VHH binders against Phosphopantothenate--cysteine ligase 2. Designs and how they scored, part 6

Target 1, 323 residues: Phosphopantothenate--cysteine ligase 2, of Oryza sativa subsp. japonica (Rice) (q0j7n5)
Amino acid sequence: MAADPTTGGGEAESFFRAAPPLRDQDRVAGDLADFVARHSGSGGGGRLAGVVCVTSGGTTVPLEQRCVRYIDNFSSGQRGAASTEYFLKAGYAVIFIYRRGSKQPYCRFLPEDSFLDLFELGEESDIQVPESHAAVVKTAIRNYRKAIDEGLLLKLPFTTIFEYLQLLQMVGTAMNCLGRQGMFYLAAAVSDFYVPWESMAKHKIESASGPLNMQLNQVPKMLFILRKQWAPSAFCVSFKLETDPDILLQKAEAALRKYGMNVVVANELANYKDVVVMVTSNGRTTVRRPSKEDDVEEQLIDLLVEMHSEHIMQLNQDVHKLT

## First folded at step 1 (VHH)

Design c1 (framework vhh_lunsekimig_d3)
Fold by ESMFold2-Fast, scan of step 1:
Structure c1 (fold): chain B 323 residues (1-323), chain A 119 residues (1-119)
Amino acid sequence: as target 1 above (323 residues)
Amino acid sequence: EVQLVESGGGVVQPGGSLRLSCAASGFTFSRYALYWYRQAAGIERELIASISSGGSTNYVDSVKGRFTISRDNSENTMYLQMNSLRAEDTGLYYCARGYRLWSKEFDYWGQGTLVTVSS
């Protein structure tokens, strides 16, 4: 059964108890329960490829309760959006936890600063897409509508670290019933420090008060709680981004052991679109895109799908394994 | 359209051998992991063996050392060699790609082939 939330996560429990209430929590809970139930089997859903939670974009840390000053962990959401497309193509259902305003599945081609240039007005003042990019837009609409209409994509938005972690807890606990069929693909850029909600100024911090001295608390290590309490049998993939390649692989290997991850995907800031290194207990695998027109995520997801299928078989393969 | 067609089932005595085949079409076979499932009467389908695109294999403990999964990417075919067959190996054997609970477009299952082990 599920572990007592207080035993392995006193720090995490304090965080959730003090957090502001999640917007639309009851609706999210209902949508999530319906989504998981749709993709669960009578035997608890215990099969190969199934449901993946993809986290995408960067979290923000609010500085005041009633104002808009934030510390932002910038991330475009490119990795999570592209990976979601390939998971859907591979036959997964996807719960997409994403930062509002970040890249969306099937919309990665969309012009950010020239949105209106995508459209033109016809003679009847109807909205049209120029023929030069009509094919790309039609394919995107077709794929997106199919995923939504067939109940294969559930989108859950966040902005703050509080919203992100509350959603991750809800999704983790809901996916626990899927056992080994569940996968977590944790590509979001998550804040390491935050200002506790109840300790925040309720109104805008005034510059006339002198230098800004901030006291930040460390965000509880939710990867531990995910692995030990929320979804202990799930296949878990996390990400490490570094500027220094010499320490990147050492940090990835440390994270694999410390947090009990099945895979840590390591990449350098300079070439994260071109190459990634998958780190597992069995070694390292380098994944490179063949050309600039290809996505590195295509090969990455294909390999993760293979590893996930092996994970599902593990209980029946571990006759001689201890610890 | 993805299609998977199983063959090779039949009646065999305990201790006998049987080879199942799964012929695939409608997708790039060499790029995907493939799976054998078994369904006994009144029991839900269970995963028996898997093979990755790179050739890595996994088996349930009850069939380890007795069953061998293999693939031929040039013929778009996956095999299950079954040796030292037991009465409990009786069932419908399905080959699969993807998750069984998806809609028909993503529920890539064959029709099944019956294996009966009786003395």
Scores: ipSAE 0.000, ipTM 0.123, lowest interface PAE 19.7, mean pLDDT 79

Design c10 (framework vhh_8h5u_2)
Fold by ESMFold2-Fast, scan of step 1:
Structure c10 (fold): chain B 323 residues (1-323), chain A 121 residues (1-121)
Amino acid sequence: as target 1 above (323 residues)
Amino acid sequence: EVQVVESGGGLVQPGGSLRLSCAASGFTFSRSGYYMGWYRQAPGNQHERVAIITSGGSTNYPDSVKGRFTISRDNAKNTGYLQMNSLKSEDTAVYYCAKGFRYTWSEYDYWGQGTQVTVSS
C-alpha cells in the first residue's frame, strides 16, 4: 500500500518543523542509537524476544511559550509501568517513553506522598528500610538495576505534547531497522488538541486583559504516520479508554481499521485494572486478572508476546494488509 | 486430537497429601495466551474452581484451598499438576483439568474426564 499524501505526512512535517527544539536532543539521539545497536548486532548477547517501545503517562498542552499554565491529559502511568516489568520478564528490551512524575517500573508499590516513610534511621544514623518492606524493595532494586546495567531498559522522559511526539518520531525511526522484531505499545494518554507553539503568548496570560480566548488545533494523527512511514513492519498496539461500554468496542474496531493497528486494547474507566478486551482482525479476546492482588498486564503481555512472535514469523494477517 | 487426561486421584486420610497430574496432547500449556485450571465437583454441586495458572506463571486459589494446594506445570512434559496438602473431608470430589485460550475465564476449550479424590478415615 502506497502512502496516502492527504493523510498526515505533510501535517506531521509541519508540526515538527514548527515545534520548539527538544531539550537534550543530541544526547537522546546518541543514547537511542547505542541502545538499538546493542540489540541489532549479530555478535551481541543472547537472542531477545523483541524490542518494544512503551509509552506511558499523559501529555500536557502548554498555553504559553514560557509555560506556567497547561492542559493536562492526566494518566498515572500504571499501565505502561506494569507492562514494562512484564515485557522485561518476557525477554524484551524496552524503550520507556514516560511522562515526568508518572509511575515507574518496579516502583509502583512505593509510597507516593510519604516517600520518607519507606526509611528509618538506624543505630549510628544510617538509613535503613523497615523489615516489613525490605523484601519488596530488595526485589525492586535487583530487577531495576539488572534491566539498566544490562542495557535492557532505556528511559526517555517527556512533559509536553511536543516532547512526546518528537520522542515518538525519533524512537519510531530508530526502531525501523529492527523490522518485525519491533513492537509499539502505545499506552500514553495523548492530547487530541494543542496550541501551536508559534501562536502562543510568550509570557504568562494577564487576567486583567479580559476574557481568555484560546484557539486549539487538532494534533496530527501520529499513529498513522508511525504505521506508514516510521516503522511499517513493527507490531503496533494502541489503547482505547471509555466510560460507555457500548461505544468502546465500536471505537476500538474503528481505530484498528483506520490506523492499521495489529491490536487495540479496549477498557472501561470503571474497571481498567481488572479487565481489558483485545481487538484484532481475528476477533475479540477478554483478559481478566485472576484476583485484585494480580496485574491484568501479566496476562495481557503474555498474549501480546505470542501474537508478536507470530508476526515475526510472518504468520499475522494484519502485516499483509499494511505491506 | 486435542485432549487432557487427569490422574493421581485416590483414597487418602484427613491431613494426607495427593498430587494430581494433567497430561495434555494436541496442544502446549507453555504457549503464551493459554491458561490451565483445576476444578472440582462434589455430588449434587456445580463445578468449583480450585486453582488457575497462566502461561506467565500467575496463580489464583479460592480461600478454601489457599495455602494447602499448589498448582504448577512442567512445560517440557506438557503436564500440569495440583499438589494437595492437609486434605480435609470437604475436599472429596471429582477433580477436572481444564484448558482455556486467550485468558478467558468462561471459554474453556477442553475438559478432561476427571479423577476421583476421596478424603475419609
Scores: ipSAE 0.000, ipTM 0.133, lowest interface PAE 22.3, mean pLDDT 79

Design c11 (framework vhh_5j56_2)
Fold by ESMFold2-Fast, scan of step 1:
Structure c11 (fold): chain B 323 residues (1-323), chain A 129 residues (1-129)
Amino acid sequence: as target 1 above (323 residues)
Amino acid sequence: QVQLVESGGGLVQPGGSLRLSCVASGFTFSGSYDYAIGWFRQAPGKEREGLSSISGSGYGSTSYSDSVKGRFTISRDNAKNTVYLQMNSLKPEDTAVYYCAAKRYGSSWYLSPKEYDYWGQGTQVTVSS
């Protein structure tokens, strides 16, 4: 439950009113409505574990309306892409809100620089995948095609903070009808500050006029709005990344209380692939990958699936408060 | 009421092995995320030191002190509500009373005795020729 009702609504409404129109908004709305309806369980036989919104990659803040310059909250998208694979494996339907150009589910093995590194020419100049990659590529194609063809994966791209927050609002509102079956896994690196669209230079900023002075406004606290207004019954997971381990847990615990999250996943920049700490109202749980060949996301998602299942059943436990 | 009971201590030769058991009552490991179980020891005239801990999470994440890393292994059996400490390559300096302790609202990162709320009575481990 939210502790301060006055921190929500007004700033968020002002942000959305002033934002540039979302590209393909009607198509996105239709795709979302169809996806949610498919998985909302009216005659669906109860086989789905849940529906999760995974956010992935980093947002950009444009500096001009006709923009060539951005402030970038860089993220590879590795966390969100890997987690999406494990949610699909666990029997979830996934709405994947992702930064254009970031890591995609089942494609994390792709070379950083060149797609052509996946291929070689055979003796007859035929195109083939090297034997060392063939098994991984085959598994990726099979899993990806199954997820898309069975309508279990909906991909929604963004680049800017404006696009990201508009998509999050649309997805949050659309998923509200799922109640406790809905989960938000908010792994995107989201800008804390932005230049309001109406305050931006119309054209490229010129350095010839002297020093560049720029005022940034705080991005409205959308985690609070999501929890309070858009999807109040959903299971919400947020992320806290820090360089200083001494403050990491304090910041994670503060975020849990302030935004009403079910779980805050805390990790250090130096070891985020190796270990994470899950922070809940009941305490902390450290999750480590067994080896460098394993994904920490496998154990993380397994634990979150268990917690989400408990959250779904919590309606029965609210009658039986055991201390 | 949380209670912890240790067993498996005794006399062992240097280089030998022992397995300690800690049986918990008043809470369960299955479906609990708010408990961490730790192993501690205290030699005569020395302060109590943390050795290893394991979380109540589904994964069962673990941590170890540098003095025992690579020699001791912590594990759990949820069906028996029991935590184990497998002690290998024992040295005379491992001679101490070994305690099992439970902590609410804690991760396996914490091996400080002051962080733990519930303590067992201890079991004596003696490493002697």
Scores: ipSAE 0.000, ipTM 0.131, lowest interface PAE 17.4, mean pLDDT 79

Design c12 (framework vhh_5j56_2)
Fold by ESMFold2-Fast, scan of step 1:
Structure c12 (fold): chain B 323 residues (1-323), chain A 129 residues (1-129)
Amino acid sequence: as target 1 above (323 residues)
Amino acid sequence: QVQLVESGGGLVQPGGSLRLSCVASGFTFDSRYYYAIGWFRQAPGKEREGLSSISSSGRGSTSYSDSVKGRFTISRDNAKNTVYLQMNSLKPEDTAVYYCAADYRWGTKYFQPSAYDYWGQGTQVTVSS
């Protein structure tokens, strides 16, 4: 029994109190409240498999209040974007918290850096999609428009660690009313350290001023706060990325217990597209894609959906009471 | 180019069974592209109606209209790029041309013909004594 009895909530509250105001906070709060209410139990329950918050991409840490310099936790957003597609296919409503500029659902196969190569001009100067990729583009447009127009996908952008954690707090708190129907799929690459906003230089730091000394504070442990305070009944999935396979599974098992996660998805940097390991209190499940043409996320989401369904139905608790 | 070819239609007596097949070319059922495959029918003097649908990838969901639920079963063989419609307990009212259709959309309008991009030529099913 070595676990600290305190949740550390005061540290999280201090972080949010000192953070810069979130851009468009009132609009985000309204959109989020409407989205959650639209998908909450009594009017639409049983039609949806659940509601999932997917976080995607990497956070930045600004070094000045009028920011020119950043520390960047780079992530393409491939996992979060792919997983969002499979959650929507599985009958979920999705709140997609994403880094601006990261990969978007249904756009993973489209040339982002050569956007104009998607199009050609016809004889009458009409915009057309070349025959070679028309099917991919049509599929992307139809699936994306359907998800947005039917109110099944809410997109919430971030760039900084401050925006990310403010959005996560708002979404976590709003989703608490969904109880066990809520899921968190926490695939974003999150900064471990940051410069407090109030302690920051207001303007660009000048190199001619001598050696740059910066005091970095540890980011409060938001996974712990999410599980203990914001959404305690939700099904929570976090990610662990390592270069050493021997250490990876030990760290994933430790994180599962420490942060109260239902699942930790462990993957190696070298093969993250090919294989992941799901770590639960009941053991480990290895998920491998059958071929290069397949997404590992397809089987991963399928298995998580099954586990979430069991979590909603309380099947494991009912068995335990009677055995 | 996406093509759908139906087969397995014919004359059958009331209470009998038929299995229709739909062979797809120009796309793969277990692909990264999301497709729904549906079965429709059109009787003389009637509008085209949706009967059943199945998704092309992973653990695809199946859906059935109330008129055929419990009598018809949709299935797929991804290795053969083929979707089947097993029709049991056939009635004279089931007499129609049966169509296979492919769609890039998911959701509430799977049984509306206007939702589907690609159509087969159809196969005639006649239920009579």
Scores: ipSAE 0.000, ipTM 0.139, lowest interface PAE 18.8, mean pLDDT 79

Design c13 (framework vhh_7xy4_2)
Fold by ESMFold2-Fast, scan of step 1:
Structure c13 (fold): chain B 323 residues (1-323), chain A 120 residues (1-120)
Amino acid sequence: as target 1 above (323 residues)
Amino acid sequence: QLQLVESGGGLVQPGGSLRLSCAASGFTFSRYAMAWVRQPHGKGLEYIATISGSGGSTYYSDSVKGRFTISRDNAKNTLYLQMNSLKPEDTAMYYCARDLRWYGSGFDYKGQGTQVTVSS
């Protein structure tokens, strides 16, 4: 299948060719190839529900090549971090593309500025965890080490829009061999506009200088490219966050049709931790956490896992019809 | 032993068509993305197209999009490039390559090449 001109494939190719080099690119490519290969075989695949790419946190748009100033699409990473835990619990292998400094799986209980308060000095000055936190910390360590040591969690960090889209392209392309076993859970807050790298000031923008003239280009429509080129058979979930509830569902339904997503998860800024609406071609499903102590992500991931299983089964039924 | 053998090149007039083939051996063909790259006289190597291991995804450079089609037959360990509406600017040595990606990786092996000349 040739690339459709309406998907912005030409703009995407130009974006990637002009982008600054990705940090640790060769290591990322090797780690990703090894991770995908481990989970594409009959032995690994028979044990796994699937392989999911979770994107998490917000992108930044640098304003200078030697960056002092940037535009930040801030996101805590709560959705992606919590969802990664539930995907791992559901038997998935997870590729976690995350904003540096955002919330991490199994570490969502960690305080922002009080890290050392988690520890105390015990007998003979060894490091200990206070009894009040010991159970939570030990459970987090066990779950995290199990996921890493068993090769079920691959963490790929980003900061800039350039790094994010480079990682998404690499992961999308690598996961294509998984066909319908692959899933994309696109919870990162992604910049709509950026300053092209070669058009940036190479030095700090001086605040005392005259008017600031910045050319902002639209970020290429990567959801089209993911669906049409990188991983066309994968199960794709995107997110729509709105402040206005009257237009939220209408915009989610438009995004579902426009980008060819399997599911659009709609949530309001005011209550995004309490309730989400899953929008599909078959209608809408509201998911609400039972209490403030629960994660909405628990039921959300359970439902997405069920939908993904049906997506996989559809292919198997179609293959059987060929005989 | 790893081998990539290209064929199907030749002399063609502007607006004509050619189909290139690449016979692969010495590795599990279906597990690797494959690409076509070209080198015009006096210029560097230019990326043309890539296809995933399964054949489910294809990517094209802007210069050939809509004119060229990359495909593969994993049962025959063969890669193809269908070239339509050929232009003088398409004149180059064409190479089959393993593991080429747009960004994030280079190709680790390319074949001997097949010459395409578009001239009136």
Scores: ipSAE 0.000, ipTM 0.109, lowest interface PAE 21.5, mean pLDDT 79

Design c14 (framework vhh_7xy4_2)
Fold by ESMFold2-Fast, scan of step 1:
Structure c14 (fold): chain B 323 residues (1-323), chain A 120 residues (1-120)
Amino acid sequence: as target 1 above (323 residues)
Amino acid sequence: QLQLVESGGGLVQPGGSLRLSCAASGFTFSSYYMAWVRQPHGKGLEYIATISSGGKYTYYSDSVKGRFTISRDNAKNTLYLQMNSLKPEDTAMYYCAKEGYFWKSYMDVKGQGTQVTVSS
C-alpha cells in the first residue's frame, strides 16, 4: 500500500506544534477516554444509537498572547445547543465542544440580557421561579441532570481557534475506536485565518506603535485530516452558511466532495432557523420547520439519525460477508 | 518498547556537513510523522524539522530552512537529517521525536540524542 499523502497534514502538525498549551489537557484526555470507553458499544448499560461530537458556537482569533483583542467569528450556538437536545432524545451520547458563553442545551429559553428575570423573591426573601415558568425550568433541569448524571453528555469548552482545533483533534482521535458508530456534527463557526501564536505581541498592542502589520495564515483544513486520519469511518456532517442563495448549494456540493463529508447542511443567514438543505451524494433534502414555535433541528436530527443507522448497517453487512 | 536511537553527530568546522540518523523500533514507523528537535547547552528544546508519514510533506524552522533536509526510509525504519552549511549556533544535542496526535506530544518519545558541535 503506497503511503496516502495527507493533503494539508504538515500544515496541521505545524499549527499544533506552535499552538499554546491546551488548558487542563491531561484532565480533558482522561474525561474523554472514560466517556468513549463507557459508550464503546460493548459492556453494561442500555444500547445507544451512537456517539456524536457536536461543535457549537464561534471561534476567536487572539491578536496578542496575553489576549486583550480578538477577531470573533460570532455564533450564538443555537444550532449546536438545539441539536444536542435532539441527539440526546434520540438515544445518543454527546460530546459537546462549545464556545464559552454560547447557548447551552436545555437553556435556550433563558433571557439573553437579564438572567434575573427568571426569578422572584418570596415572602421570606427566598429565591423562587415564577409559577408561569416553573414547569419549563423543571423539565430543563430534569433533562440536563439526567444527561450529565447518566454520563450521556460531556461538555468541553473553548474560546480560541487554538483550543477548538486541539479539542477537535483529541475528540476525533479518541472516537476513532467507535468506527462507524461515531458521528461528527460540525456546526461551529470556524475562523478561516489566524495570527500564529509565536508571531503575536505578548502584551496589549500599543496605538503609539504606528500602523499594525500582521501576518495572517490560513487555518489548516481539519475536516480533511479528520476524514483521512483521525476518524476515517465516522459519519461526518458539516455546515455551509451563505448570504447568497444562488451559490449556496454549489458550494455545499463542492465541500461534500472536497472534504469527503457524508452530509453538508446548507443554510442561508436570513432564514437558518426556518429551513436547511441537506446535501448528500444521493441528492438534496429540504427541511422546514412547521411553525415559528418549532425547531428545524428536530426533523434535521431525525433524518441524520436514520442516515447514520444506514451507515452503521453497511459495516454490519461487511462483517457478515467476512464471517 | 518504543525506542529511538540517534547517531551521526560529532565535531565539525563551520561551513561543514553532517548527516544524522534515527533508528526507530517498537511502533509502526511508517504511520507517524517524525521530527528533529535540538537543545543547545543550558537552553530549551528548539524545533528543527518535521516529515509526514509517507515523506511527501516536509517542514523546517526558519533558522535551518535551505540548509537542512529531513528524509526517511520507511523500509528501514530510519529518519535522517542532512545538515549543510553548519554554523556555530547549530551546536546542540539533536533528538529524534515521534509526532503524536496531541499538541506538543512530539516530545513524549525521544532518544538519548546525538551531540553536534560546530567549532574550529
Scores: ipSAE 0.000, ipTM 0.108, lowest interface PAE 19.1, mean pLDDT 79

Design c15 (framework vhh_7xy4_2)
Fold by ESMFold2-Fast, scan of step 1:
Formats: sequence, structure tokens, C-alpha cells
Structure c15 (fold): chain B 323 residues (1-323), chain A 121 residues (1-121)
Amino acid sequence: as target 1 above (323 residues)
Amino acid sequence: QLQLVESGGGLVQPGGSLRLSCAASGFTFSSYWMAWVRQPHGKGLEYIATISSGGSYTYYSDSVKGRFTISRDNAKNTLYLQMNSLKPEDTAMYYCARKGPYYRFGELDYKGQGTQVTVSS
């Protein structure tokens, strides 16, 4: 609260007031409330390592209210999906805010296209999984069903920047009661500019003989609001993706200070699957996957889990004895 | 009473080695991230090395990476800094520090009185 919240606070309120209604908002609110309540101590003290919100995939900016055209901040969702698996393995409950059609936890190794190639017909015309896929599919089903059935994974889909920010606000606010046990892992590729809903054409923009002139507004900086208002005690991790390595670390360090993040994960577009740099107030740590067969997310999540555990322990020690 | 007591500083030739120790008392040492920070005469504080409460994660400034090693013995409530290949620019007062809550940036909860390291021929 140290900084003036009007830098973004008023813009954020205006954005949400003018946004289209979130699809299935009441159901989302109910599912979210139930999920948070299950993990706010009701499941037994020390049973969970924590609760993390993972955002994954890219947002779209619609150009018409009945949208035929949009601007897409494409992301496969690989990082968010992989990280969700490792958080679940580490004993977390996960709220997975994801772009419809992006990579899903436990499904990263399955064929994306050719859905029917996952199956074959047996002699009795029964549906079977080919031996070449059987082990991977069985492991995926087992892990996914366990996470869902034990109430450890809540999946919340989005497509547009409006849906994404509405979900982030709802999840951020709901997780505030978890205090330091909450973590935000903000790996989604978020649009910097958008067309305000009320300013959009209601139907498809017709082709003209001249150029199409379009004015875009800046998306409000929700990281300020998340840190200052929605979940001030949570452990927050954000991402910086840059094509120019010379400015990447400078931008990551600036984002750490500006938005009050606990960690900024910096990566280059060229090698984001191989290496990341974790930027904290204590310095920089390079995390590199040992081989092309390994996930960089495994070491990244292990490191974040230890950092988060120490963040939680600060409250449990009830230490307020020093200057 | 909370206390951090550094030792092991001294005068050393360029290319030499020193091992700094920090004895911690008055708090649960194994529950805190710890750091070594240094201050050259007339200049600001510089973070040089940080270690997690369990010792699994370490961070180093670019100026000391590959030359310095931070470690801890939680059974003895002691923090260490092994300094190798020392350079004249490593000359500074070295402080043992307890890191504050991780969500607060650039904050040290407590810093010891320091131990002087002088690297000269």
C-alpha cells in the first residue's frame, strides 16, 4: 500500500465495469469458493505444501462484440502445464487458469492432432489403446484423475483478455484468505493492448476501399492490484519473455521492483525450454535443464517450492523482534 | 538476545584464500535465509552470497561467482563463506546478515558487526 493505488486502481475498476459478463461467472465463483475452503486448513494442517494459481497460455483481443477477428498473443501453454504437474507432485493444490486449446497437465506427451490415432479396434470391435501409447496414456489418466478426484486441481478456462483478467481478479480475491500459503505463478502471455468492449463494432467489420484504422487502449497493470489489494501476503512469481537478451535481465529487475514480485523468471524466446534466470532481491540464479529429455520446470518448481516454504515459515515463527 | 558474530577476516595476498564464519544465537537459525554482504570503505552495501534455510539453494553476485562458496551448518548455528582467488577489489568489511521476509525486497532483518578483509600485496 506504500505506492499511490490510483496508478492503475481506477483504470482497473473502469476496465471491469465496462467488460462483458464472464461466462458461467456464478459457477466459477462457487467452484472457486469450494476449492479454497477445502484447502484453507480443513484438509489438515501440514497436509498441503500450499495453494498455487498457475496462469497458462495466451490471451486474445477481440475486435468485434460478435467476434470474427482478434489479435492473439499465442503461447502453447507448455510452461504452465508442465509446472502444474510439478506443483501437484510437490504437494500443492493448483488453480489452473488456462487458454482454451492450450497444453493441459499430463497431456503434453500425447498427440495433439489425430485424436483417433490414440485408439484402435480389437477383434471384438472394442476400443483399445495401441501398445505404443498405452503406458503414457495410462500414466496420464491415473495422474489426472487422482488430481481431479482428490480436489487438488481446479481448471478455469479463458480465451479473451476480458475473461483472463476477470478470472485473475476472482482467484486473487478468493485466495487472499490463504495469506502466505497462497502462490501466484503468472506464466500466461497477456495482451498489453485491447479494444474496449463498448468501443467495438457489434458485428463483423466490413471491408472498405481504404485502410482500417484501429485505436487500442493499454490493458491496466493488474500485477499492481494483485500485490496491493487482492492478495498482498501471497508469494508472487511473474515472467519476462524477451527477444533481446541484452535488456532481458534489466527488464526483469525493473519488474521485480515495480510490481513487488517475489520472483521474476526471465527467459529468451530462442531458448525458453532450455534455460531460465530467476531474479530475486537476493540476486540471480540460472536454471538449466540437464538434457533435452528433461523439463526445466522440474528444477524451477523445486526452487520456488523451497522459497515459498520459507515465506510461509516467516508467519509461523511469529517473528517481529528486529529492525 | 539475537546476535551474529563474524570471524576469519584478515590481510591476504592476491590469489589467496580466507574462510569467514558467522556464529548465530538468539533465534532459530535453521528457519532463516542467510546472506553475506560486503561494504568497501566509503561505498554502499553489496550482496555477495545468499543461502536458503535448508542450504539447498545458493545465489552469488557475478563479481564472486566461481570464486566464493557459501555454506551453513544448522546443527552448529554457523554460516560460512569460503573465499578463493581473492582480488584487491574484494577488500571490504564483510557482514553476516539474516534475511527478512522474502516478499520484502532488499531488506535485511539483522546484520552483524562485520569482519574486515583486506587483499593487498
Scores: ipSAE 0.000, ipTM 0.179, lowest interface PAE 16.5, mean pLDDT 81

Design c16 (framework vhh_lunsekimig_d3)
Fold by ESMFold2-Fast, scan of step 1:
Structure c16 (fold): chain B 323 residues (1-323), chain A 119 residues (1-119)
Amino acid sequence: as target 1 above (323 residues)
Amino acid sequence: EVQLVESGGGVVQPGGSLRLSCAASGFTFSSYWLYWYRQAAGIERELIASISSRGYTNYVDSVKGRFTISRDNSENTMYLQMNSLRAEDTGLYYCAKTYGLFKSWPDYWGQGTLVTVSS
C-alpha cells in the first residue's frame, strides 16, 4: 500500500530542499552506510545489544550565510557524552551526532581551557603526561581506541540546525533496516526557530544600521517525522527540560503521546545532573545519582537498556508464537 | 509530480550484460540519493545499489564487482550496468527515490523492469 501524501512530510521536505548542502555529505553517507551494514547482522543473540543514535550538544541558528552571528541553543553535551560511554559499556554500537566543541565520550575529565595542562616537557623536549593524571588519561585512551578500532563508535559533528537535521535524517533512514534493534536517544538541545538559508543576509550584519529586525520560522517537528516515516519500529527516547516542576510531568506525558516516544526523560534545569524522571505509558521511574561523584546516566542507561531489550524480545516472542 | 521510469530490462544468457536506465522528473535530481531495488519471485524487495548526489556508491555483497550504478545529472537519468549476470539476478528491478537521504524505505518507486537470466 502507498503512503498518504498528505501526511506531515511537506514541511520537512521544504526545509531539506532549501537547506545548504551538508559539508562532507558523501563521506558521512559512506561512513554511515558501512557502520550500519557492519552491525545489521550482529543484532540479537550473543552479539550486540543494539545500535543507538545519541544526539548531543546544542544547535546554532546562523543569522548570515557567511556566518559571523548566530543564536546558540547552548548545551555542554554532558548527558550525551556520558550516556554514550554507558551504552558502549552495555554492548551497544553508537552513532554519536554531536555539536562541535561539546563534551566527548571518555574526555569529560578534560578541562575546557586547560588542554596543555595535561602535558609536561621532559629534558629532551619529549611530551609526557604527569603521574597525577596518567591513570585517567590511559583509561580514556584505552576505552576510546577500543570503541573506534572495533567499529563501535561513529562520530558525526554538527554546528548548525541545518547540519543537525540533515544528519538526523540520514541516520534515521539508515537505521530503519535495524527495526526494533535500533534506538534513538535524543539528548541534543534543538532550536525551535531558525532563519531560512535563502532569506539570510549574505554578509555580516552591520550594527550601525539601527535595531536588528529578523524574521524567524519555526523549525519543523522532526521527532514526528522520525517516528512516522524514518524509523517507525525503533525504540525512541526524547528529553524534556523545564524550569517549572509543576508542569514538567504533564508536558513529558503530552510529548510521549504526541510524538509516539517510548520514553520521555524529564528533568528540571536546576538539578538535571542529580535526578531525572523516566516517563512511559506504564508510569514513571525516578532515577537519582547516589553522590556528586556518580553519573545519573549510569542508572538511566541501565534502565533504558532493560526496556529496549524487552521491546526487542516482544518481537522475538511474537515470531516464536507464529512457529 | 515525482516520476521514475525504468527501461532496459530483457532476457539475457548467463554471463551476459544489460544496462538499466531510470528517467526521473518532478524533483531536483542532482540533490538526491537514488536507488535500485530488486524483487525476485517469492522474495521481498531488496536494495541492491545506491548512489549519492556526489556519486558515492554502495552495493549489496552479491552484486559487488559485477554491477555499476551511475548517474547523469544533466539528463536526469540513473543507470545500472549489470555484467556477469547469473540466474539469481532474475527479477523485477525498481528505480526508487525518497524524500530525503533514505537508505532502505523509498517513498517513490518506478513501475519496474523485468530482467530474466536464462539459457
Scores: ipSAE 0.000, ipTM 0.116, lowest interface PAE 19.2, mean pLDDT 79

